# VH-VL binders against q96il0: the designs that were tried, part 401

Target 1, 167 residues: q96il0
Amino acid sequence: APERGAERRDTAPSGVSRFCPPRKSCHDWIGPPDKYSNLRPVHFYIPENESPLEQKLRKLRQETQEWNQQFWANQNLTFSKEKEEFIHSRLKTKGLGLRTESGQKATLNAEEMADFYKEFLSKNFQKHMYYNRDWYKRNFAITFFMGKVALERIWNKLKQKQKKRSN
Below, E stands for the ipSAE of ESMFold2; O stands for the ipSAE of OpenDDE; V2 stands for 0.75 times the mean of E and O plus 0.25 times the DockQ between their complexes.

## First folded at step 17 (VH-VL)

Design S8 (framework fv_ebrasodebart; at its last fold request DockQ between E and O 0.50; V2 from the best seeds 0.72)
Fold by ESMFold2, fold request of step 21:
Structure S8 (fold): chain C 167 residues (1-167), chain A 120 residues (1-120), chain B 108 residues (1-108)
Amino acid sequence: as target 1 above (167 residues)
Amino acid sequence: QIQLVQSGAEVKKPGASVKVSCKASGYTFTNYYISWVRQAPGQGLEWMGWISAFSGDTNYAQKLQGRVTMTTDTSTSTAYMELRSLRSDDTAVYYCAREQVYNDKNFDYWGQGTLVTVSS
Amino acid sequence: QAVLTQPPSVSVSPGQTASITCSGDNLGSKYAYWYQQKPGQSPVLVMYQDTRRPSGIPERFSASNSGNTATLTISGTQAMDEADYYCQTWDDSTGYEVFGGGTKLTVL
């Protein structure tokens, strides 16, 4: 399985429920690992009075989660399919079946599997280079908007204190 | 339903510019790249470049460097391709195509094409 | 820049197997993609990542990629398969997307 990406940095791993969120929840929820990406999705809460900046941040986080889950789901599927095809092709070349005499899946030795891993990494190198570049750009954007939301919340608290003092 | 809908055919004179639009629907626009591909009459497909709908990063074919500008408007889910200093050999059908995440399926959805005719 | 070479045409009788080749330096070290284009229409993805078939593409379409050659194979060809077929990959040094010159499949 490939190393899971930075999507985990976009979620709150503690303080939220691990079950399917109730429809009326007021908090973000972390679900079980997605079958294909093996990443834990965040189920985002949408507050009634979400500011425009808060909405931009939430949408950015939602879109980035979707993007990251799609990448790893596709990469996991590609890896799994190509691994099985490589094993099948090498077994066929040796005149061997897909299963041993005992019915267990036939495998290749470690040296042969190393050939697969090297070829797969080389074939997918540029794809991962673009993914990493875009991942950093997305995380920079998320951090930037998190800072803007934090400043907005401080400003609103100061404005509320000024109104209370003048009243 | 995923769709890419392009602007209509255009007739231009040499030296003019053209800007073709590509409106995306049915998917999260900012999670994909848009490639532009052209096809001169009776010729094959020629890749022009791509743009990231998230960052605006571009990669242009060397042949078109300096003459092409690709942009996006995320609020309308629309990609644009502008080709400047038009010549008669720029007469072609111009396609936009969605590039699936990091070359997984590559160009899985295509626009209907926009005929650009350059004649005096 | 990478170059993909295809035969300009291939002819096949209905029901027979058509094979369309795509040659390029070290093409087997990259993924190959195939597109079908009928007259007056946009290209349609018919094979991806060497051997994968998108949903909606008939099972008679298959493909392979090894060494310097990718091959699109259409078994039991039908008159509706008559089209131009393009292979595609990328150039490692520039990241450019690269198309072959196209192959006109004629079903006689």
Scores: ipSAE 0.727, ipTM 0.874, lowest interface PAE 0.8, mean pLDDT 87
Fold by OpenDDE, fold request of step 18:
Structure S8 (fold): chain C 167 residues (1-167), chain A 120 residues (1-120), chain B 108 residues (1-108)
Amino acid sequence: as target 1 above (167 residues)
Amino acid sequence: QIQLVQSGAEVKKPGASVKVSCKASGYTFTNYYISWVRQAPGQGLEWMGWISAFSGDTNYAQKLQGRVTMTTDTSTSTAYMELRSLRSDDTAVYYCAREQVYNDKNFDYWGQGTLVTVSS
Amino acid sequence: QAVLTQPPSVSVSPGQTASITCSGDNLGSKYAYWYQQKPGQSPVLVMYQDTRRPSGIPERFSASNSGNTATLTISGTQAMDEADYYCQTWDDSTGYEVFGGGTKLTVL
């Protein structure tokens, strides 16, 4: 039996959502929630006549999406892992097994879990501060480029109307 | 494959400036920070500063304030570190490293290093 | 500014367990990272976020962080593990990255 090499799960695969929108779609699509980040990926439509500004906006949105997916996937994984380690450590300290006599997973009380949450938030505080800061900067940049694209589209429509009136 | 490729070794005179490049590949450049770390011969690792490849925000080690400038070119996925007013004690191997500020890993990928020699 | 203190050297016999400590004020309230550096090579991340091992790092590498001390443990130490090891964390006030002074691990 070929030893199925244990895919070392440690890096949240940058899972390109296997969701493929219909080829004839002219719209952005929202995929199912990612299994790691729980975020719904957006599949961005690429117009045939995409302007350089539209392309820049799309790339920025794609990169920001990847950034968010990676952050939340890693955050969720880290949280789950550290939570499990904390529970195991506390149970061990109490001289309790990982399973109850009924075979259920042993759990900690709400007060003990509150200590975990405080510690986790403390350790990840700086990370969250950087994330929040850059989240605002990214969204501001996206909004700014959305405005530019909107203005470009308006301008192009006006030029086309003028050209049609002159002919 | 993720790679950081640095520029070649430099020999400079005291008072000169050096600019080291670090070309990143295999990942979305703007989603990470680049840190610079130096190591003098036979010494430990010294953090110099970081730059956000997205925002261009920088944080420099206090002792290097005014002498160091970090920049990025997103079009080429290249980070630059310029050190001015070079002294003999700036002789070191300079490393760029990808910093996962938002993720689990800190310095997960390193450049091969650039030797900068400051000699009279 | 946060300061990390490491022993300058640790010696271990092949097959024995090596332990490298990194001490810093309230280090247990932050994450510790560990890097291996062999002569003439770039540093390599061997442990991250106190206890996590990157892909490709042998299972004999483990780490802990509690109180003021982070510890890198290498069980069944091999000759190939001979290197300089650096701990790393950050300073909360400045956002500076902070390295320990490094520990030379010798396998006798």
Scores: ipSAE 0.858, ipTM 0.928, lowest interface PAE 0.6, mean pLDDT 92
ESMFold2, look of step 17: ipSAE 0.700; ipTM 0.859
ESMFold2 (binder alone), look of step 17: mean pLDDT 93; pTM 0.951
OpenDDE, look of step 17: ipSAE 0.855; ipTM 0.929
ESMFold2, fold request of step 18: ipSAE 0.716, 0.720, 0.713; ipTM 0.871, 0.871, 0.866
ESMFold2 (binder alone), fold request of step 18: mean pLDDT 93, 93, 93; pTM 0.949, 0.950, 0.947
OpenDDE, fold request of step 18: ipSAE 0.848, 0.846; ipTM 0.924, 0.924
ESMFold2, fold request of step 21: ipSAE 0.718, 0.713; ipTM 0.869, 0.866
ESMFold2 (binder alone), fold request of step 21: mean pLDDT 93, 93, 93; pTM 0.948, 0.949, 0.951
OpenDDE, fold request of step 21: ipSAE 0.854, 0.853, 0.854; ipTM 0.929, 0.927, 0.928

Design S9 (framework fv_ebrasodebart; at its last fold request DockQ between E and O 0.49; V2 from the best seeds 0.71)
Fold by ESMFold2, fold request of step 18:
Structure S9 (fold): chain C 167 residues (1-167), chain A 120 residues (1-120), chain B 108 residues (1-108)
Amino acid sequence: as target 1 above (167 residues)
Amino acid sequence: QIQLVQSGAEVKKPGASVKVSCKASGYTFTNYYISWVRQAPGQGLEWMGWISAFSGDTNYAQKLQGRVTMTTDTSTSTAYMELRSLRSDDTAVYYCAREQVYHDKNFDYWGQGTLVTVSS
Amino acid sequence: QAVLTQPPSVSVSPGQTASITCSGDNLGSKYAYWYQQKPGQSPVLVMYQDTRRPSGIPERFSASNSGNTATLTISGTQAMDEADYYCQTWDDSTGYEVFGGGTKLTVL
């Protein structure tokens, strides 16, 4: 993402990884909405001393973001194409042109469009039921590993405090 | 680039079990389902079930419920299908197929097939 | 539970248009998919989501889905199109994937 359009997120937990190389960020970045999915991608920071547990969490978040962006990109494309096909079919049946006098695409009134929305939702209902189930399972897994990482960091801080006292 | 490579042909006796592997490459394995589809000689395609590579959730065809187990190993990007209590009518080519995030291009990539022959 | 019915065979001459039907209750309320399988090969997706064609599939392949019937249409049929063709959808109540029985297309 461009620096000007990116939103920073504070996720740099490592106290021992104090060096940020030039032109590298120590934080996750939130970019602008993706053209196809309309979701904001996170650009994940990879710390030098990332633990195996932290790596697993980051990979899980990266894969889940990819999965979610692909789902909505595909759904948005399907919706747009089927909407246009529905409008063209109904205009053709009515003997109307595909363009208005201004050159804009002709559309249908709200009552006519309601038929499209109902048919589309019905046709895609099972897809969304399984998507929502998988979405919750992914978010539960992410939350669980976030808790594990938080506990690991607390334990490491206590271990370092004990080491300083013993010297 | 995207490939599903299956284990080799098997010959089994009635009552035995078979486990077919399907190694995926070229995509993020945990973001897709794997379906298993079989085809008896001279017959059509028969869906056996699917597995989510992320959660391990399965859905098995009623005909096979209780005899089939599908698993995945995300560390090797490999799906497995085990069919138990084999009968002669289980002789078929067994395919794995990648399933999209629910019905986009459904079954867009297929493995090469694994012939399982059940004879006494 | 969803069931898809296809004719067992269809014959056409080279250059003619082949039509393969797939019938099922309320099939038009779901998406239909089509696969081509040549002897000794794995199935290949040739149409998806009723009317859409994957990249690499010739424009002579088209499809429709309305009411209880989906139709795969191959215009300008060539000898290389000779294959078995399967339609596919899903069952709303079970989540099962459902294939039709297959249609052998012969180009004489």
Scores: ipSAE 0.726, ipTM 0.874, lowest interface PAE 0.8, mean pLDDT 86
Fold by OpenDDE, look of step 17:
Structure S9 (fold): chain C 167 residues (1-167), chain A 120 residues (1-120), chain B 108 residues (1-108)
Amino acid sequence: as target 1 above (167 residues)
Amino acid sequence: QIQLVQSGAEVKKPGASVKVSCKASGYTFTNYYISWVRQAPGQGLEWMGWISAFSGDTNYAQKLQGRVTMTTDTSTSTAYMELRSLRSDDTAVYYCAREQVYHDKNFDYWGQGTLVTVSS
Amino acid sequence: QAVLTQPPSVSVSPGQTASITCSGDNLGSKYAYWYQQKPGQSPVLVMYQDTRRPSGIPERFSASNSGNTATLTISGTQAMDEADYYCQTWDDSTGYEVFGGGTKLTVL
């Protein structure tokens, strides 16, 4: 039987966290850290009478979460892969094996690894700049919509109180 | 399945404007950028610019500054590229592409292309 | 503005290894990407971040980056690999995406 070579999905699966909160929960739930991004996914509560503004906020938060999960998952995978490749390449150049005589994984010294980190940071600088910029924009937008939702809720409560006083 | 579907071929006169659409599906539209790339007949790929589907931020190639406008409609997950003051040298196939600006910075999905012909 | 230089054409016999180079200033401090374009088709990403292969791309495709030169390698080249190949990177100062001039690969 030909061994079905495990297609190493180099792309972080868009793994919707299989974290299912209890059906009766009226709260947002935080799941365990994702194995790729190391970020804790949030399952957002959907109110029965969700306003259009609340829905918009929820969607924005969901999209932003997905965005963050994808970024960090990809960053972590890229870092791990490039680090391994760098180590292997340097060991090969030195005529060293991947394992020491004691059977331990061969490692590079701190100076050699500093070169790796410098190169990695250089190559990834621009995407981090874009990420940081948009991270602030997204969080600002979320905060803004949170404020709007809060005001809407206050207004709705005031209307309900007025209606109760008029009856 | 992720798809980018572009509008049909256009024939324009010099000095006119063209607006090409690119409808995205199969992913969260606002989490990516859309880049536009053109290719003149028998020529290489030329990057025109990108737009953030989230913020609407744009970056246009210097050669196209003042003539190109990129926009997005998040409600329909559609990107638009308008090119004004068309010239004969603007005759090309225009592609939209999904750009992973935050991740791999590659163009992982492409539209089918839109031929724009500028003729007198 | 960053410029990427590719050979205009490369020819290879079936089953042989094709090598396409892409040279640019400071390319070693950036990632290189590779696209395949067949006649009348949209470009397809074949390599990303110097050495990474997208899902669905054959293992015969590989890439490397050394100094200011990125190289796309196609081992065991097949007739179906005949296409134009473009390298791509970015410009840090402008944020522009930059394509190479393209290389026509002919399988003889």
Scores: ipSAE 0.849, ipTM 0.925, lowest interface PAE 0.6, mean pLDDT 91
ESMFold2, look of step 17: ipSAE 0.714; ipTM 0.867
ESMFold2 (binder alone), look of step 17: mean pLDDT 93; pTM 0.948
ESMFold2, fold request of step 18: ipSAE 0.703, 0.724; ipTM 0.860, 0.871
ESMFold2 (binder alone), fold request of step 18: mean pLDDT 93, 93, 93; pTM 0.949, 0.950, 0.949
OpenDDE, fold request of step 18: ipSAE 0.844, 0.842, 0.848; ipTM 0.921, 0.921, 0.923

Design X1 (framework fv_ebronucimab; at its last fold request DockQ between E and O 0.53; V2 from the best seeds 0.74)
Fold by OpenDDE, fold request of step 18:
Structure X1 (fold): chain C 167 residues (1-167), chain A 120 residues (1-120), chain B 111 residues (1-111)
Amino acid sequence: as target 1 above (167 residues)
Amino acid sequence: EVQLVESGGGLVQPGRSLRLSCAASGFTFSSYGMNWVRQAPGKGLEWVSYISSSGGSTEYADSVQGRFTISRDNGKNSLYLQMNSLRAEDTALYFCAKDYEFGSWAFDYWGQGTMVTVSS
Amino acid sequence: QSELTQPRSVSGSPGQSVTISCTGTSSNIGAGYDVHWYQQHPGKAPKLLISDNSDRPSGVPDRFSGSKSGNTASLTISGLQAEDEADYYCQSYDSSLDAYVFGTGTDVTVL
């Protein structure tokens, strides 16, 4: 029995954005859209005196960003692949070649493509539901930690003011 | 029910390599960071390695840095630990552990562990 | 790796309260990193008991409580039961090591 070659599911390489923010920057930077996910990565600033809470927030944001990048990179690849397969299959069924007489790539009409989109969305419905659920949980957590960090910063500022008044 | 099942442990000689696996079920594996934690016989717990939910970031304890590689296959709900240049000090029960809630640096579910023995 | 310091053993009678301390340094607990607690029965995997200093995960009895002050965290077991006999580990993060760190572990015995 021929060993069915394990279809290496082409996972999108975690493309490390080549964008490097300036070394002296004290703020977050937004990079160009990733070629696979089409999401713009955020380069998070790390303060010299980062608190544990700030670090926790930053790491959560970074991890969430990576999670989003990977999800959409894979989703876009899957979409592109399945779209191409759909087009090829439909053209073949119609007895049409992949190229027109003029040498252009043969395309399907809008109605046929609508069927593809409907099928694709239906097929990936559960995946999207899980993604959305996780997305909300992550963003809720991020927002919560943002609030905590804000409170911590306020408190630290107040303490510093009190110390300056006491000296 | 969340389940983590480690495998791949065994007896190996110093300098050899071993690959551990952890099969995850009962939760959305791709949503959570995963860890390896080890426990030497009669000793305490020692964190070994972390991998993010996407696999895009990894962290290692100094004791294993440069020798161990953590990886994951979210399509197979599997976590891996490639251990190279094994030492006697690496002898331990190795647990895979799931990150707890988002933003928590705790581990809520652990496997039963797989035993790695490094001996000449 | 700089381990968090725990007492080697703690004992108590059924119904009593026992407290396990976890002492860190300025680079971990003293820096403000959260402390988590795990229970490990002999031959079993660790179980998360307390997260984020004082939060109890679902299914953890209310007799377990956590606190943190300065560079020391504490786990209190009130109304000690025979089933509470186990090893207990604290866990945090150390900024100097850029790693998770565990305590030395405490053996809790019920007399």
Scores: ipSAE 0.882, ipTM 0.959, lowest interface PAE 0.5, mean pLDDT 93
Fold by ESMFold2, fold request of step 18:
Structure X1 (fold): chain C 167 residues (1-167), chain A 120 residues (1-120), chain B 111 residues (1-111)
Amino acid sequence: as target 1 above (167 residues)
Amino acid sequence: EVQLVESGGGLVQPGRSLRLSCAASGFTFSSYGMNWVRQAPGKGLEWVSYISSSGGSTEYADSVQGRFTISRDNGKNSLYLQMNSLRAEDTALYFCAKDYEFGSWAFDYWGQGTMVTVSS
Amino acid sequence: QSELTQPRSVSGSPGQSVTISCTGTSSNIGAGYDVHWYQQHPGKAPKLLISDNSDRPSGVPDRFSGSKSGNTASLTISGLQAEDEADYYCQSYDSSLDAYVFGTGTDVTVL
């Protein structure tokens, strides 16, 4: 009765680009791409009777998502900023403006940009190697705990069947 | 070689503030959650606070909630604990500690600690 | 505030086995949360001995072993050596506190 009325009191979003899952969701949700990381966040369901193992898996998945989003947000912003600074510096050296006569941003050709890509990749090689190592370690751990949760749920379902048959 | 070095401890009066720092090296700091754990003189270990690898999640013991703030700067490989409204009961050696493996809630590397004494 | 209960002290002669108990409640160990064990020598930082009930981190001697049943976890030190004289703490998670919790600590004496 009063909780039904409370559900209908929710207003529409204010127009801010934020994802808001339903209040009583029993499923994970995938939201729109984040502005900085360009990754889609997952909004994790918390069951009412979450087991310790389920809690551990959920927190690991959530923290892995946050870790991944932070890495790519930093890399995307750094790449974009350094790319624009490189282009600006090279155009200035050539005596050219930042915009063409048509008003579009001036760019460098692929050969001119090759120096930037090579140096950016070289600067970030170790960081990406450690990121890849930890990404695989995290995904192995997540898969391991997903398997353990599945077994726990099978065991609980078998116990539920045994109770029903013994009645 | 994993190293955690705490600093910022000292003698302060009740009601004052301190900021503890923990400098990390020898591992990818931004990949691991971090904790503060304290030990009063002659007493056992007490967990104080946790922060996730990204800094997006924090947890606090009831005894410090609302007074202490954990934070991290992954660009500086540094963990912090802002301690406000200090009480005599906060007197302890404060350790920073690294989360063990992914999915484990154990702490594998600890610093040597920094001493905080709250006394009139 | 809630802490896991450990005996204040245990003792043994070199070569003997000692077992340290760690007893929790239905909101921590009894709920199914894992237990971890730490060794702390005087004036030193704690060292992780056992994680996730029974796993030994690299470099920890196999004379240290852990187990868990019901509300109680146990750390066993077989083949006790002089360097094992230290304080030992268990640790788990408590869902009612949303917090990590440590045991009261056990002083192990080698006779």
Scores: ipSAE 0.730, ipTM 0.898, lowest interface PAE 1.0, mean pLDDT 86
ESMFold2, look of step 17: ipSAE 0.724; ipTM 0.891
ESMFold2 (binder alone), look of step 17: mean pLDDT 92; pTM 0.935
OpenDDE, look of step 17: ipSAE 0.852; ipTM 0.950
ESMFold2, fold request of step 18: ipSAE 0.726, 0.724; ipTM 0.895, 0.896
ESMFold2 (binder alone), fold request of step 18: mean pLDDT 92, 92, 92; pTM 0.937, 0.936, 0.938
OpenDDE, fold request of step 18: ipSAE 0.711, 0.879; ipTM 0.883, 0.959

Design X2 (framework fv_ebronucimab; at its last look DockQ between E and O 0.35; V2 from the best seeds 0.68)
Fold by ESMFold2, look of step 17:
Structure X2 (fold): chain C 167 residues (1-167), chain A 120 residues (1-120), chain B 111 residues (1-111)
Amino acid sequence: as target 1 above (167 residues)
Amino acid sequence: EVQLVESGGGLVQPGRSLRLSCAASGFTFSSYGMNWVRQAPGKGLEWVSYISSSGGSTEYADSVQGRFTISRDNGKNSLYLQMNSLRAEDTALYFCAKDYEFGSWAFDYWGQGTMVTVSS
Amino acid sequence: QSELTQPRSVSGSPGQSVTISCTGTSSNIGADYDVHWYQQHPGKAPKLLISDNSNRPSGVPDRFSGSKSGNTASLTISGLQAEDEADYYCQSYDSSLDAYVFGTGTDVTVL
């Protein structure tokens, strides 16, 4: 049975056909954001007679998308802030201004920037390791529930077909 | 190794507010949904509220809807419950509880609770 | 009030088996929502014993088992030990309330 909350309403874009199967949705809907577009909001479909398994899968997929989007939004912000702070600090140490004589932002050479990338990776290594672990755990769980839902739907179709033939 | 420590309970008069906190350690807090569950003295367990791992989704028991607000700060590994317009029926030991595995709606780790008493 | 009904108490001698029932309605257990079980010793926090009807989390002795059929879930403690004396709660989800629901609780006494 459908849930009571308005928050479960499906709001998929009206001008776009949606043909993604559940297994395909596991990869297409949870993957990294499109680098050339703003992050597209994804709204998951709520079937009219949603089973407990279907509800659990839908909420897991939605929460995984939110978790993934938040992680990368926060990491992108942290990366940008720490990068600018690093450049600013190194320019100040060299006695240089934050702008070139032409007015462009001053930058560091490749060797100097490599120091930043090494430091950033080292500081965030454990956080990214735990993210990867939990990303795989979530995706394996989603795949497991997609399989259970598929079997449930096949079983229900066969049970309904059996009743029609016996009547 | 997983540890959940609640705080902020106390004795308050009806109609007043309290804010509960739960400090989490020993797991990746930002990966898991969190719950508040309460237990009135000598009574059973009652689910109060849920918040998703990102904080983007919240749910409330009907008895507290509109009066309580669950929130989290993943940077501080902390879960909160703002309780407004407290009533005598809200008197209970309040536990924070961690969601078990992804896709399970069980709660595997619980704090020891913080007592809230609402009395004149 | 709780929507899941449990017996108020159950008792057994050491080494015996006891079974705790948890009866729901068509909006929770009867709709096929999973059932979870918790053990709570006096003055302690609840501990997850059984998740998803029959799964035993790591560290839970195999003398604890769970099952679900129709509107009823069951927790069985085989080979009852003194340390099993505690309160036991079932938990599920209720689609009419859009809420997690707990059972009324069962006090297990070891004679």
Scores: ipSAE 0.736, ipTM 0.895, lowest interface PAE 1.0, mean pLDDT 85
Fold by OpenDDE, look of step 17:
Structure X2 (fold): chain C 167 residues (1-167), chain A 120 residues (1-120), chain B 111 residues (1-111)
Amino acid sequence: as target 1 above (167 residues)
Amino acid sequence: EVQLVESGGGLVQPGRSLRLSCAASGFTFSSYGMNWVRQAPGKGLEWVSYISSSGGSTEYADSVQGRFTISRDNGKNSLYLQMNSLRAEDTALYFCAKDYEFGSWAFDYWGQGTMVTVSS
Amino acid sequence: QSELTQPRSVSGSPGQSVTISCTGTSSNIGADYDVHWYQQHPGKAPKLLISDNSNRPSGVPDRFSGSKSGNTASLTISGLQAEDEADYYCQSYDSSLDAYVFGTGTDVTVL
C-alpha cells in the first residue's frame, strides 16, 4: 500500500519578522511589510503605569494583528500556489511550455486569469465571509475599548486636577 | 454547538512527560485564544496556560513555567499541552477552555477535562 | 499562586437570595481588573455565569447578577433553586503574576 505522502500543508512559518523597536521607545512602532502577509506589523508601547483597560486594549490589538498576519500569510501562500498550478495546468492543456521561445515565463491572457480569480474567490468565499465577520467583531471591540480608555484618561485627569485644587 | 474534547490524560511517573490534546468544533477555532485550566482532586480551579488565536503569543502560570508548552494547530482545530518534568502536584483534571468575546478575559466554553495522575 | 478569597460555603432556602463574595488584592480586583464567575456542578465542566463584573451571557438566568466594588466582587443568586446547588468560582487577572487567578471556590447548598 503506497504510503500516502502526508501532504505537509506548508503552513506559513509563524516567524513573523519580530521587528524589535529601540528599547527606549515611548510610542508604537510600525515595521516593514511582512514578506508573507504583506502587512506592516505594529509594536505596541507598554506604558509604565498601564491601566487594566489599556492592557486589555493593547493585548486585543496585538492579538488581532497576529490573527491578521496569519490569515493573510496563509491566504497569500494558498493564492500563489493555486495560481501557479492553474497557470501550469492551462498551459499544459494548450500544449504550451512553461517558457516562451524567448525564455520568458509563459503567461495566460487576462481572460483566462479572470477565470482563475473567479474560481479562487468562489472557493474561498466562506473563508472570507468568516474572516470579515471576525474582523468586524474584533475592530468593534477594539473601538469600544478605545472609547473606554479615553474616558478613563479623562476621568483620571479630572481627579488629578481636583486633588491639586484641594491642596 | 461548541464542543471541546480533551484527551491524552493518564497515569505517569514523576519526571516523565505527557501530551494533552483538545479537539475543538462548533466555532471558528482560529479566531479565539485558548487556555488550559486544571483542577486537582477536591480542589479549586487553577489557570495553567494561554495561547493566542494565531499561536504567536503564549503565557504560563509560574507553577508550570519552563516545563509545559502550549501549542495549537488551527488547520486541525486542535490545542495541545506538552507537559515535561511532571510532578505530583501536577495531578489534576485538565480542561481546555475557550476565550469569551474579544476583549473579555473570561472563558465561555470548557471541555469535560482529561485526568492526569502523577504518582510513583 | 495568589488566589482570590471566597467563603467556603453559602446556604439558602429555595426562593431566597444568596451572595458570594470574592475578595482580591491591589494587584487584581483592586487594580480594577474585571471579575468573572463560573458555576461548576459535580463532575461537570465549569460554566460561565457572569463576565466582566456584571455581564450575563446568553442562556444564563436573570436570577444571577454580578457586581464589583473596591477589592471585592459579588455574585448574587436571587430566587435560589435546587439546580443552583454547585461550586462557584470567581476569576480575574493579577498584574503582579501576569496570570489569570481563580477564587478559592464557594459551595452553595440549597436547604
Scores: ipSAE 0.851, ipTM 0.948, lowest interface PAE 0.5, mean pLDDT 92
ESMFold2 (binder alone), look of step 17: mean pLDDT 92; pTM 0.934

